# Ledger of designs, part 2: VHH binders against q7zyf1

Target 1, 260 residues: q7zyf1
Amino acid sequence: ALRIKVISMGNAEVGKSCIIKRYCEKRFVPKYQATIGIDYGVTKVHIKDREIKVNIFDMAGHPFFYEVRNEFYKDTQGVILVYDVGHKETFESLDGWLAEMKQELGPQGNIDNIVFAVCANKIDSTKHRSVDESEGRLWSESKGFLYFETSAQSGEGINEMFQAFYSAIVDLCDNGGKRPVSAINIGFTKEQADSIRRIRNCKDSWDMLGVKPGATRDEVNKAYRKLAVLLHPDKCMAPGSEDAFKAVVNARTALLKNIK

## First folded at step 12 (VHH)

Design v1
Fold by OpenDDE, look of step 12:
Structure v1 (fold): chain B 260 residues (1-260), chain A 119 residues (1-119)
Amino acid sequence: as target 1 above (260 residues)
Amino acid sequence: QVQLQESGGGLVQAGGSLRLSCTTSGFTFSSYAFSWFRQAPGEEREFVGAISRTGGLTDYADSVKGRFTISRDNAKNTFYLQMNSLKTEDTAVYYCAAPKRFTYEYDYWGQGTQVTVSS
């Protein structure tokens, strides 16, 4: 039977454990309950008519447990990466989590050979959503990660996430631990993704177009044309591209009205 | 082959102290976290405590917290259970355990050492 190692990552209270518990109800046998910030469980799942033994390590997100977490990154085949859609800081911290993992894997470690499932969790929250789906998806997919909207409370998206997640790991294993080259065909470029991200975070129309305040009409138009080609809905399949394009159009219009 | 061997058990009076040792062989000691378990007669084996790979973090059962301390010596491939303020309830066979390298399952066990605390 194929054995796989899975870990969870994310800030404290984002619902990692809740997601796992929700899925594992009656499926996982706890082997070790470490109060040192790691919950370990074993389960058997059937994926593509294959029995898979899954070792799951639910890691505490608090920095205090860093010294424990660093022991579990090695030989990981799958990562459930979780943030809270109502707390932007948890999303922003995801890069830090990846960095931690990379550091612990060392130079010989290849993060590309690990399947990541990003869970935008707590979608059931009555609180204001601070991270849009498009933003989460863009961030995740640009890295080749799987992306899911989940609610540990309602169970929404959890089964779908795990099924896709395990399926992807199985595929990886069947391919010798290498991601199929074909899976890298992200329907959008890094430049497109970066542009969308930049536009989303811009404070004013000048920044949005990437021109200096006081730019000439020609400079504004040139910048616009460049972005228009890059983000045009017919050419850009990146999440959030349509909104970004609209924003660019509006920015151009606003700037040109003020330029004599 | 991974081997663990406990030592240091014995008879002690309530309020006394014992130090158990677990000597290991057959694997890279510094790469593993370790745990202590105990089993009293008629009871299930229970977790006593654990120490991380680096030794920076320890965890203890509530029943022994504040009384027991786990440490490790990488140079000796040995980790320890310091038991202070022993109680009659602490009477059990104590086992050291190591996880398998990739699964962290506690499949490697010592033979156990008897600890008896008399009133």
Scores: ipSAE 0.020, ipTM 0.318, lowest interface PAE 6.0, mean pLDDT 86
Fold by ESMFold2, last read:
Order: C-alpha cells, then structure tokens, then sequence
Structure v1 (fold): chain B 260 residues (1-260), chain A 119 residues (1-119)
C-alpha cells in the first residue's frame, strides 16, 4: 500500500495532460484546490509485485494565473517535466520551472531526492523538431533526471516513461527516501557537459576552440588537444559528445588551413 | 477597489511595434499572476500571454510566440506587453486580467485598449 505524490510541470500546451491521460486511461475528476486551480487524479500501478497508489497533480490550463505555494511542491516523490520538441522556448523554460520549485521548497527542500522524468514530447508528428534529442538528454542526464522521447499523437514512449519513473520512485522509497549511489554516477562530469553545450552554440571556429583570432598554430593545437582529451568518447559518455568531438576536429582543421 | 487600467494602444503599421501597459491598484501586486487577452469584433476573448507572480515563468498563445513579450515591474505595480512584428490579425481590444486569489477564474479585468494594425 505505498502511496506517492507526483506532479507535472511545464508550459501550457506542451502535452502534459495528454501524456497523463494516455497512460492512466481514467478521466480526471475535476476537483480544484481553490487556492491554485490544479487538476488531480488518483491511480494505481503495479511495480515489482507491489501495488502503488499514485496521487497525480497536473497544473492544467494556464498555471501562471494561480498562486503556486509550498503545498503544491511539498512532499513530492516524483516530477514529470514536459517540453515540446517543436518549440525551443518550452525547453528553455525548464530551468525556470526548477528554480521556482527550489524557491518554493526553501532550504528544507532537497530536489536531489526527488525523481524527475523529462519528457521530450512531440505534440505534432509532422512539425520539425527544434530541440535535438542529444540536447534534451544532456540537459536532463547532467542533472540526474530520467529522459524520454514521447509522442502526444501516437502515445510512443509514454508507457516506458511511467514504468521507469515509478520504478525509480519505488527504489527511492525503499532506500529511505535517498537516491542510491549508483543513480548519481552519470558517466560524465559537469565540465564535459558544459563544454558540449558551449560547442553546440558556437558559430566561430576560433571561439569553439577558445582561442583569439590570430592565435598561432601551437596555440590552436594546444587548445584542440585539451578539448579532444576532455570529449573523447572513451572518457565522455555525455549525450552529444561524439558530435562535439567531430566539431572540435573540424574547427582545428579549418583554423590551421588559414594560419599556415 | 481592485482596478486594472490598460494604456498604450493605438494605430500602428504592419511590421511595427507597440508596448501596452497595465497599471494596477488595490492589489498586493507581487502576489498575483497577470495575463493579457484580446478580442476582435465578433469573436470570443482569446488568451495572449501570462506572467507568474515572481516573473520567473511566462506563457504565450501560439499565434504570438516569438513576437510578444510580457514583463512586470513590481515597484511600479505595472506589467507590460511588448508587441513586435505586428500583423493585421493582431487588431483587437487588448485586456489585462488577474484571477481572484484562491480561484481559477479571471474576475478582475481592465476596460481594454484598442490596437489597430494597418497595411
């Protein structure tokens, strides 16, 4: 009879309610908390031969009109964060959602002991994506969050997300509400993740290697070797590391051709 | 006692910019989220965008994403709608709105300001 609290977060119209609806197949009974106007539901799942009762709180509609308080975030075991892969601004808003949660939980709250599942949702399968899988996965996994590609139209990935999500919550509850040590080893460092993000956003080979225009051949090669060691696929398991490594190689080649 | 007052509307050429203001009184301004709505003649009011009470979160209708920006200035009890790359379809009366505390409905509305986009 394990009972857990799960909330969903993300901008309006990113498919949060559709994801919940497809998995639960239950209609939510609309009971609003008068203070914050939240849709909620109760469902049951079976994980590892255990029945788990889940209270799911979904901020439907336009959550920015409601006073968000500690009661919404308090005593939460799991968070479903959703963005639309076709609208990069919904991905860029995720840090703001985390910051607001941290602020409302205060110094007593520790998000490191909350299971996060990030859903990169495809609301319209015909729309071109503006957030690559590696970009979303890097953001998620560098924070210790689970990451899933989901589809609002097909339901793809939704069952897998909830299965892994609830399994991780059960593991957390069975470990006294603390993350197991193995769950905190993600196979790459913050420095590696930060470098990949920087390289993805660079438009200039000089800036990509971190050297000034007019740098000597030796300066270019030294900067290259530092990044190559940092990002080599044998030493960096981060999403996007292979593409970043290729970009660094190409930047070196381009700069050395013009320096000679 | 609670009042919202829009200002800054007017006539503007397509592709131009306009900034709307909503001045509030009778509020604890920092405790409220605020939103902009618009209504073209013969249509229902439609959501334009919203800003959280802290300003840390914003949301926009698909039709205005990337062109409109909402901001707030708690010291002046005012929030704003910056409208760029305006289209004739943006022609409407624009309203600012706030929910009553502890409800999900918009019970506080301004009187509206007309925005007309020509070309």
Amino acid sequence: as target 1 above (260 residues)
Amino acid sequence: QVQLQESGGGLVQAGGSLRLSCTTSGFTFSSYAFSWFRQAPGEEREFVGAISRTGGLTDYADSVKGRFTISRDNAKNTFYLQMNSLKTEDTAVYYCAAPKRFTYEYDYWGQGTQVTVSS
Scores: ipSAE 0.006, ipTM 0.212, lowest interface PAE 11.4, mean pLDDT 77
Fold by ESMFold2, last read:
Structure v1 (fold): chain B 260 residues (1-260), chain A 119 residues (1-119)
Amino acid sequence: as target 1 above (260 residues)
Amino acid sequence: QVQLQESGGGLVQAGGSLRLSCTTSGFTFSSYAFSWFRQAPGEEREFVGAISRTGGLTDYADSVKGRFTISRDNAKNTFYLQMNSLKTEDTAVYYCAAPKRFTYEYDYWGQGTQVTVSS
């Protein structure tokens, strides 16, 4: 029987515990009660007729509990990383969560060999969505993480997430604990992902092309061509790339109308 | 000998800004998460916000989200509360606090600094 350790990560109030409990039903037996900020439980699952015993640590996300969380990062095979699609700040905190884990694992630890399942969770149906699916998927897939749209309230997406999550952990364990390196499997580069994020957050056409007001026609066209090659649909399969490419084309058109 | 000392309180008009500081002595600053609390007259202390040991994570009470920002400077053994868009309901004595490891209760408290927000 394969034995693995799984932890949850993410800000308080993003629905981590609800996702875990909804999937586990009666199988999750909470321990390490709330007084230490960690719920611990064990469960058994079967993936491809293989029994897997899972130790689950549902960790409190409040900064106050950092002193407890840092003791539980080692020897982890899988991470369930959760944010609330209705609250942009929980998404913006994801890089901080990765940094915390990297720091505590030290130089001999390697998060590239840990399976991450990112859950874009719908906590409160009364809130409008503030993080687009393409934005969350781009962040996740650019790091080699699995991405799922989940609802703790309805249960949508949760079974699919855990099935893929455990299957990926089994595959990684069968490959000696190492993830195969494949840029083709991802379908885009970090540079492409970073450019799409920057373009999404741009305030005007000058910033979008990376030129200053007063740029010449040649400077605008040069900046445009560099981005067009990078983001063209023939070269880039990143989430959000088509919208970014359209935005770059429109920015060029707008700027050239005002330059002789 | 462990001490926390708040400073920077005072009288401010509604809509104004104020920055509180908490200086610490008698323990290793970089080993602790820190929090701000406040207490209005006749009320219990309420949580305002917290910052992790490294500064990588912060959390805030709903009543102050988007208006208050916590930061820390480990080289100066000091952490801060930047308060913007102040409201009259923010009037309170503000305390800095540090937890004792593994207890989840705050064992170390400052003396408090008064913040008064006038209309």
Scores: ipSAE 0.000, ipTM 0.146, lowest interface PAE 15.4, mean pLDDT 78
Fold by OpenDDE, fold request of step 26:
Structure v1 (fold): chain B 260 residues (1-260), chain A 119 residues (1-119)
Amino acid sequence: as target 1 above (260 residues)
Amino acid sequence: QVQLQESGGGLVQAGGSLRLSCTTSGFTFSSYAFSWFRQAPGEEREFVGAISRTGGLTDYADSVKGRFTISRDNAKNTFYLQMNSLKTEDTAVYYCAAPKRFTYEYDYWGQGTQVTVSS
């Protein structure tokens, strides 16, 4: 049977363990756990008519456990990367998590050969959602990661996530441990993604269009045209492109009203 | 062959102290985290504590927190369990364990050492 190693990553309390437990309720065989910030378990799954044995290492998200986590990154084939949609800081920390992993893998390690399933978790929360689906998806897909909306509480999205996650890992294994080229095909460009991110985080209409304050009408129009082509719904498949495009249209309109 | 051997067990009065040692061979000591377990008569084996590879992190069962301390000496390929303020309920066979390097399954165990705490 194919044996694979999977780890969880994410801040404390984002629900990593809950996701794993929800899926593994009847499948999880706890092994002697070193309560050193890592929960270890083994599960068997059936993917593509094959039995797969999965070693799951659920890592504590607290910074205190860095010295423990660094021992578990090696030989990882899959990562469940989790954030809480109600807590923006957990999403913002995802880059830090990736950095930590990269650091521990070293120069010979290739993060591109690891399957990532990003879980936007706690979608069941009655609290205000602070991270939109489009934002999470854009971030994830731009990196070639899988993206899922999940609720460990209700179970929503959990099975789908794991099915896709394990399937992708199997494909990776079948491809000699290399990510299949087909998995690298992002439906949008880096430029599109960057533009959308910029637009989302812009401070003013000038910044949104990428022009200097006091730009001329012609400059504004030129910048708008460029972004319009880049973000047009018919041409851009990037998450959040429609909203970004609308924002750009509005920004242009606002600026032109003030330019004599 | 990976070998772990416990020592330092014995009879001690309640409130007393005991230090257990686990000597290891057959693997790169510095590359492994280590754990202590114990098993009382009629009970399941339970986690006592663990120490990280670097020794910077330790974790303990709630029942022994504040009383037990784990340390390691890489030069001696040995790690320790310092047990203070011992209680009768601490009576058990104590086992040292090491996980496999890649799977972190506890496949490597010592033979155990008896600790008896008398009232």
Scores: ipSAE 0.019, ipTM 0.307, lowest interface PAE 6.6, mean pLDDT 87
Fold by OpenDDE, fold request of step 26:
Structure v1 (fold): chain B 260 residues (1-260), chain A 119 residues (1-119)
Amino acid sequence: as target 1 above (260 residues)
Amino acid sequence: QVQLQESGGGLVQAGGSLRLSCTTSGFTFSSYAFSWFRQAPGEEREFVGAISRTGGLTDYADSVKGRFTISRDNAKNTFYLQMNSLKTEDTAVYYCAAPKRFTYEYDYWGQGTQVTVSS
């Protein structure tokens, strides 16, 4: 039987353990209970008519456990990367988690050959969502990661996530441990993604269009045209593109109104 | 061929100490974490403790925490279980184990060594 190694990553209290437990309720056999911030378990799953044995290492997210985590990154084939949609800092920390993993894998390690399933967790707390779905998707998909909205509480999205996750790992294994080329095809460009991110984080209409304060009408129009081509809803499939485009349109309108 | 061999078991009085050794061969010692298990008569095999690849991390069962210590010597391809303050309840066959590199499944086991703690 195919054996795979999976780890969980993310800040403390984002619900990593809950996600895993929710899925594994009847399948999770604890083999080793580490008192030092690691929960180890084994599960059997059936993917594509194959039995897969999965070793899951649920890692503590607290920074104090860095010295523990650093030894578990090696030979990982899949990562469940989790943030809390109600806590933006947990989303912002995802880059740090990736950096930690990269550092520990070293120069010979290739993060591109690892399947990532990003879980936007705790969607049941809808009243206090701080990270939009589009933002999470853009971040994840831009890196070639799988993205899922999940609720460990309700179970929403959990099974779907794991099925896709394990399927992707099986494909990886069948491809000799290399990410299939087909998985690298992102439906949008880096430039598009960067533009959307910039627009989301802009301070004013000048910044949104990428022009200097006091820019002329012609400069504003030129900048707008460039962004319009880049972000047009008919051409851009990037998450958040429609909103970004609307924002750019509005910014142009606002600026031109004030330019005599 | 991967081989693990326990040694150092025997009879000891309660409150005494023993040091078990597990000598390994057939694989790159420094690339593996290691664990100790024990099995008492009529009981299931129980986790005792583990040591990480680098030796920077150790974990112990609650029943042996503070009394037992695991260490490793990469130069000798050997890891150890220092057992202090032994209790009658510690009587068991002790096994050393090595998880496979990628999955941490315990596929490699020693033959075991008997530890008997007398009252």
Scores: ipSAE 0.018, ipTM 0.313, lowest interface PAE 6.9, mean pLDDT 87

Design v1
Fold by ESMFold2, fold request of step 26:
Order: structure tokens, then C-alpha cells, then sequence
Structure v1 (fold): chain B 260 residues (1-260), chain A 119 residues (1-119)
């Protein structure tokens, strides 16, 4: 009875088509539109005692067909965003994919009412990981997106991802196409998330605490206390907050060793 | 003014390899997708392959899949066609092209470079 439209997005060779095909193995009916180079499929799933018919658009192909891309973004209930944990550039491209979707939907479109599931995919088991879980999870959850660690190779995480993803879409549809308020309670603020990202990307202990080289002991301690309150595990549920908190503690210790 | 120029064509034995280059000017190169086309004498121009703005997405005609590889070097404002396992039917003038708009239409074309594959 319920029919939904899903788009998979992400750079080529991050495994998004493989994730979809592995989950839908026998029920994925490819309908390839050669003019636009986009794989299209239909599958059926059962969620909460309901049979859900899913139209899947796999954006694996060809961003140089932008006119058609606008057509496929419209009326989307769910988006699967995929990146390869072994290639940081595929993670960094996710903001570009979102920006493009926002522009194509226009001012009338509201991506807050679309369910996003981010798949941190492990394509090559021999390749070292370039994007750690807390980094990807922080990016995803700070935007209100679901986050999953998946492996197209082993199948790990894929069933859990689709079950949560489709359940969230059904909840959205049952709420008149609007995201429930409870679904946006991420347990941390934008300021907390931004601080964790900044601390992750900082180059030295001075920069980490946000003080100039040559800062006094009192300046170091004041900057530390502000960050410690912000990132304290009792007040900050953000992914990576504990590591960020420990990093600022270590930065304070390192700076104070050379200041009496 | 936007310009594209192919180079690297020539005569090669069947089974051999050749690398074509397309040098561009008047573009913000990293903002454009690019394509290769070819035209044999007396035939219509045909699509060979394309590469996205980031280089993360490629597409190829069935006749060249697995034999040809498109790449780009944004620092040199150049994109390439690596042609392996060449066949006599690959003989053609090869053109590089770019879209003017984000549609499937191509508005900017190079002058072409001849590739001849001998038996």
C-alpha cells in the first residue's frame, strides 16, 4: 500500500550500488534509463506489519545530467548517503551532495523532512581507515541523519541500516511527511559539535585551546575551563566528545609544563 | 573564451596503446565534466566516455569498456583518454567536449586528433 521513493547518493566506487543490490538480492528489478545513466529499481519490504513498495534511484552514474537529477530529487522520502571509510575525499564530498540537492529542491523544499541514512562503508578490508567512526557519526548525527557502519564485502550493518531507515521513513509518512520532534533530539548542541570538529582538525596545543602562543598560565587555564565545561561527558553526548575532552586536557598539560 | 585542444593521436599497431590529452583554457577546469567522442570517416560522431567534475564518476560506451580509461589532472587543466588493446575499428578522429550547462548537451568541442590503428 505505501509507496516511497529513495535515492542513493555519494561518489562513484564507494559501494552504494553494491549495498542496495546486496540487500535487495532477489527483488531488485533494474530499470535502466540509458539517456540519463541512472539505475532505477523497485523492491518490496515489510516494516511494522506493513508491506512497503520502494522505488530506488541509484545516483551511481553521471552528475553531468543535472536536468534529470532535479527530476529525481523531487518527492523523495529517503536518501542513502554513502562514503568509503578508506578515502576521506568521499566523506568530504557529502556536503557537496547535500548542497546540490538543496539547490535542486529550491526554497520550497525542506530536507529536514527527508530521512537520511549515512553509510560509512568498508569497501577494501586491507585498506587503512581514513575516516574514523566518531568523525562520520558526528557529521551525520549533528544534521539529524541516521548513521551506520556497513560493509558491502561482508554484508555487516546493511540489514540494520535498511530496517532503521525504512522504519524512520514509515514514521515520517505517518506524521504527515514531517519529522517528529523526538527524532531531532541528538543529545548535543551545534556549538559542541563544532568544537569537537575544530579540536580534531587543530595543529597544536595552542590552537586546540584557542589561545595565542605565549599565553599566560591563567589564559591557558581559562580557555581550558571553557572547553572542559562545554565538552564534559555529563553535558555532551556528541560522538567523539570524550576523545576531544581528553585531547584538551592533554593540551593544557603540555602547555603548562613550560609555564610557571 | 573557452577552448579545448586534443593531442597525442597517431599511428599504432592493433593491440597497442595510445594516450590522448585534452588541454583546456577559458574554463574553471575543476567545475566541468568532460567527454571524449570519435568519428570514423563516413560515420556519425559517437560517444566514447565521460568523466565527472571530481573524477569520481566515469561512463563509457560499451565498445570501449575495459579497454579505455578516462582521467583528469586538475592541476594541469588537462584530461586524458588511455586507450589499450586497440582495434582497427577504433580508427577515428577523437574529440574532447564539455557541456555549457549542467545538461546532457555538449556546447564546447575540440578540433580533433587522428588515431589510426593498423593491422
Amino acid sequence: as target 1 above (260 residues)
Amino acid sequence: QVQLQESGGGLVQAGGSLRLSCTTSGFTFSSYAFSWFRQAPGEEREFVGAISRTGGLTDYADSVKGRFTISRDNAKNTFYLQMNSLKTEDTAVYYCAAPKRFTYEYDYWGQGTQVTVSS
Scores: ipSAE 0.006, ipTM 0.183, lowest interface PAE 10.1, mean pLDDT 77
Fold by ESMFold2, look of step 12:
Structure v1 (fold): chain B 260 residues (1-260), chain A 119 residues (1-119)
Amino acid sequence: as target 1 above (260 residues)
Amino acid sequence: QVQLQESGGGLVQAGGSLRLSCTTSGFTFSSYAFSWFRQAPGEEREFVGAISRTGGLTDYADSVKGRFTISRDNAKNTFYLQMNSLKTEDTAVYYCAAPKRFTYEYDYWGQGTQVTVSS
């Protein structure tokens, strides 16, 4: 009888509780909900023909509850990290959520040995999407996190998320609390992911290649070759790499059009 | 063995003050948030207030906000309820409570102490 602890993280009103309740519905036995910003439940699930007892802590994201939340980060096997694709600020807050957890775990804590499932949640299907899938997936997978598109409204993606999430937790526990080798190899490096993110946010071709306006033809070509090697599809499997590579090629072409 | 024991109850006139103590044992006291509840005869037990592990956050029922103050002394394994401006409707048995570790189930309760507020 494997017992695991799972917590939810993310800004208020991104749909954390809705995701948890949709999966756990009649099998989720809520215990007393206090006014201190934590909702707790216990559920049993079967993964790989094994019964797993899951303790789920649905934590309020409001800053008022920080001091309560910090008591629950230790001894956590899994985290459900949620943002709303319609509100980019909730995505931008994810690094702050990780920093809060890392701070409370301390130097001896290793967040890489905790399973994260990042949920790109579609709370309101009528609102324009502010964070595209490749951006969210790149952020998640570059950190070794699982990534899922979910809908609080329709329930889409929620069962798939929990199945993969619990399966990954069981695998971690069976591997002595360390990630399996296959889960470490994501097919791209941090440098590649950072470059793709920078390129997607660039305003112009000079900035995209990382050269100053007025760069010589040689400087443009040298910067281009460095990025081309880094992002070439043979070397980079990151989400968005093909679009980034095309953007770099186009930037070189545009700059060289006006340089001898 | 986990134990909570209330003390400091008694009879007090309306407008007066009283301080309750809850002494704990069998806990890693600094690891827990704690709460006060009360129950008048014929009524359901009601939440009075809670204090976080460090004491940096407190929460109170609306009926006692501004009049009651919860505090804790981790060195003495004790937490307190300071009750000021008492009203006759504050008459009840007061219980200290703690959640079971990793839950907010209130599975640890004291025996209770009577507070009676006379007009």
Scores: ipSAE 0.000, ipTM 0.149, lowest interface PAE 15.4, mean pLDDT 78
Fold by OpenDDE, last read:
Structure v1 (fold): chain B 260 residues (1-260), chain A 119 residues (1-119)
Amino acid sequence: as target 1 above (260 residues)
Amino acid sequence: QVQLQESGGGLVQAGGSLRLSCTTSGFTFSSYAFSWFRQAPGEEREFVGAISRTGGLTDYADSVKGRFTISRDNAKNTFYLQMNSLKTEDTAVYYCAAPKRFTYEYDYWGQGTQVTVSS
């Protein structure tokens, strides 16, 4: 039987362990409970009519355990990367988690040969959502990661996530440990993604269009045309593109009203 | 072929000390973490302790914490279990184990060495 190694990554209290427990009810056999912030378990799953043995290392998210985590990154085939949609800082920390893993894998390590499932967790707390779905998707998909909305409390999205996650790992293994080319096809460009991010985080209409304050009507129109082509809903498949496009349209309108 | 062999077991009085060794061959010693397990008659095999690849991290079962220490010597392809303040409850066959690199499942085991602690 195919054996795979999976780890969990993310800040403390984002629900990593809860996600794993929810899925592995009665299937999770703890083999080793480390006193050093690592939980180890084994599960058996059936993917594409194959039995897969999965070793899961649930890592503590607290920075104190950095020295412990560095021992577990090696030979990882899949990562469950988790953040809390109600806490923006947990999402912002995801880049740090990736950096840590990359550092520990070393120069010969290739993060591209690892399957990532990003879990936007705790969606049950809708009243206090601080990270939009589009933002999470854009971030994840731009890196070639899988993205899922999950609730460990309700179980929403968890089975779907694990099925896709394990399937992707199996495909990776069947392809000699390399990500299949088909999985690398991002449906949008870096430029599109960057534009959407900029628009989302801009402070004013000038910044949104990428023009200097006090720009002329012609400059505003030129900038708008460029962004309109880049973000047109018919051509741009990037998450958040529609909202970004609307924002650009509105920004242009607002600026032109004030420019004599 | 990966081989592990325990040594150093025997009879010891309660309160005494014993040092077990596990000698390995057939693989790159420095690339592996190692663990000790034990099995008493009629009981399930239980985790005793582990040491990381670099030796910088160790973990122990609560029942042996503070009494047992694991170390490794990469030059000798050997790791050790120092057992102090032994109790009658520590009587068991002790096994050394190495997890597979990719999955960390314990598929490589020694033959075991008997440790008997008398009252």
Scores: ipSAE 0.018, ipTM 0.304, lowest interface PAE 6.9, mean pLDDT 86
Fold by ESMFold2, last read:
Structure v1 (fold): chain B 260 residues (1-260), chain A 119 residues (1-119)
Amino acid sequence: as target 1 above (260 residues)
Amino acid sequence: QVQLQESGGGLVQAGGSLRLSCTTSGFTFSSYAFSWFRQAPGEEREFVGAISRTGGLTDYADSVKGRFTISRDNAKNTFYLQMNSLKTEDTAVYYCAAPKRFTYEYDYWGQGTQVTVSS
């Protein structure tokens, strides 16, 4: 009988407890109250015809800054990271959550041997989406994390997330607690992902190509060719690469139009 | 010996700005989250905001969101509260605080610095 520990992480009110409760109870509550403290539960799941006992720790509502304990993080096999697609600040906080976990685990803790499932959660069905799927998926998959679009209100994506999440944990355990090489082939490098993020956030065509204002035609074309090789759809499978490549092409065209 | 010391308080007109500092000693500064609290005369001490160990997470009371910003400088063992668009209701003694690493309580407190916002 395999026994595992799972925790949830993410900003308050992004739907962590609702996702867990909906999976366990298959019901969504119209009004959500933040959970006080760290909730603990035990459940049994059936994965690949195996019975798995799961200890679930839900980090909900408790002020993060004075309640983080090593006991919460230690001996964890899986982490559910949640953000609200309608509130970009909850997505931008994800790196901070990882950093806090790394600090509490210390140098002996290896995040690479923990299964992460990132939930891009739709809390408010009428709210304008501020984090698109490609941005969230790029962040997640570049770190080797699973990524799911979920809705605590409708239940969409929740069963699929937990099935993949527990299956990945079982695979990890079957590989001696080490991430299997064959579990993920994301088809892009860190350099490719970093370039896409930079291009998404650049402010002008000069910045997009990584050249100084006043660059010559040759300098623009050289910078373009470097990015074109890196991001071409034949070589880059990263989420958002197609849009980034189109943006680079358009930036080159715009700059060359104004250079004699 | 662990110590926290606030500075930067004073008198300012409504709509003005102040920057508070909290200098620490006897800490491994990068290992602690830090918070600001305030207490007006005759009132209970209230939470103002907090910053995580790495600076990657911040949190603020609703009454100060958008006006106050917390930051930290690990090289100087100091964290800050930038207060903009000050109101007379922000008049209080401001305290910096740090928790013990494995507790739900704030165990380390500064002596406080007075902020007075005049109309």
Scores: ipSAE 0.006, ipTM 0.255, lowest interface PAE 10.2, mean pLDDT 78
Fold by OpenDDE, fold request of step 26:
Structure v1 (fold): chain B 260 residues (1-260), chain A 119 residues (1-119)
Amino acid sequence: as target 1 above (260 residues)
Amino acid sequence: QVQLQESGGGLVQAGGSLRLSCTTSGFTFSSYAFSWFRQAPGEEREFVGAISRTGGLTDYADSVKGRFTISRDNAKNTFYLQMNSLKTEDTAVYYCAAPKRFTYEYDYWGQGTQVTVSS
C-alpha cells in the first residue's frame, strides 16, 4: 500500500487539530503522542480504489515549538495549512509558515512537489469574518494550493477537503513525486492576482487606477481600459475579479466627475 | 539494510543503574529520531522514550521520567538509554527503534536486550 506523510501547519488557535480529529473520527490511530507539540497518527483511506496509509503529524502552531516542528518538514508530501477566517493575523501568518517550511527543507527542497490544502477554518463561529473567501482563494490558488472553507465544529467542508487533498497526493506519487503540470495551471495570471490585491488594498481612486493624483481625463480612461481588459469577468477567472472590476468602474466614475 | 543492535543489558539490583546502547548501520544516523521501547513478560510492548533528530528534544514515558535519559552520539551512530534508580518494574526486554523515512513509523527494530532488576 502507498504510504504518505502529511503535516498540519498554522497558528495554534486556528483549529488544525480539530479538523484532523473531525475527519479521523474512528479512523485515527494514535501511534505516538509527543509531549512537545506533535501529535502523530496513522489512518487508512481509500482513494481511487487504492488503499493509502497516511501518517499525519499534527504540529503545534505556537512559536515555542519551532525546534520540534523543524524536524518534521522533511519528506512531507502533503500539508494542511489552516487559518481562522475571523482572525486576519492567522491568514497573514501563512506566508511565515511557508517560509519556515522552505527554510527547513533547505536548498534541495522543493515546495512545489508538496500538495497544500488551505483550510479557511471556523466559518461557523465568526461574528465577523475578517478574511473573505475571495481573498483566501486568491492567495491559495495563486500558489497552486487547494482551497477549502471548513468548519471543524460542524464538519462542513472537511471530508471534501481531505478527499481532494489525498487524491492530489496520490497523483503526485503516481507522477514520481512531482506535481503534475495540470495541477499547476492557474486559471489566472500573476498580473491579474496582483491587480486584484492592489485594488482591494488601495487607499483612494487614484491608487486604484494606478494613476497619479491630478491625472487627466485621458490618463484616467487609459488606466481604466487597461484594468478593464485585465479584470473583466468574462476574461478573468481570478477570485475577486468581479469586485475588483466594479471597484475600478466606480473609481473611474468618481474621478471623472471631479475632472473638469 | 538498516540494522539496530542493543547492548548493555543485564542483571542489576534495585536502585542501580544501567546504560543501554543501540548501534545502528545502513542509514544516515543524523537524519533519524530514535526511540526505546520495552516489553515485560506478559505485557505489551510499551514506549520508554525518544530522542529527536538533533538531540534537542527528548520525550519519556511517565513511568521513567526523571530516572531515564536518552542521548545520542552521531559520530558513533549510537544512541543510549541511561537508566538510573532502577526498579523491579523496569524488568523487561528493551528494544531500540528507528522510524522509517517519510512515514516516521517505527519499522526498524533491534533484537532487544534483557534488563533484569532484582529486589
Scores: ipSAE 0.017, ipTM 0.313, lowest interface PAE 7.1, mean pLDDT 87

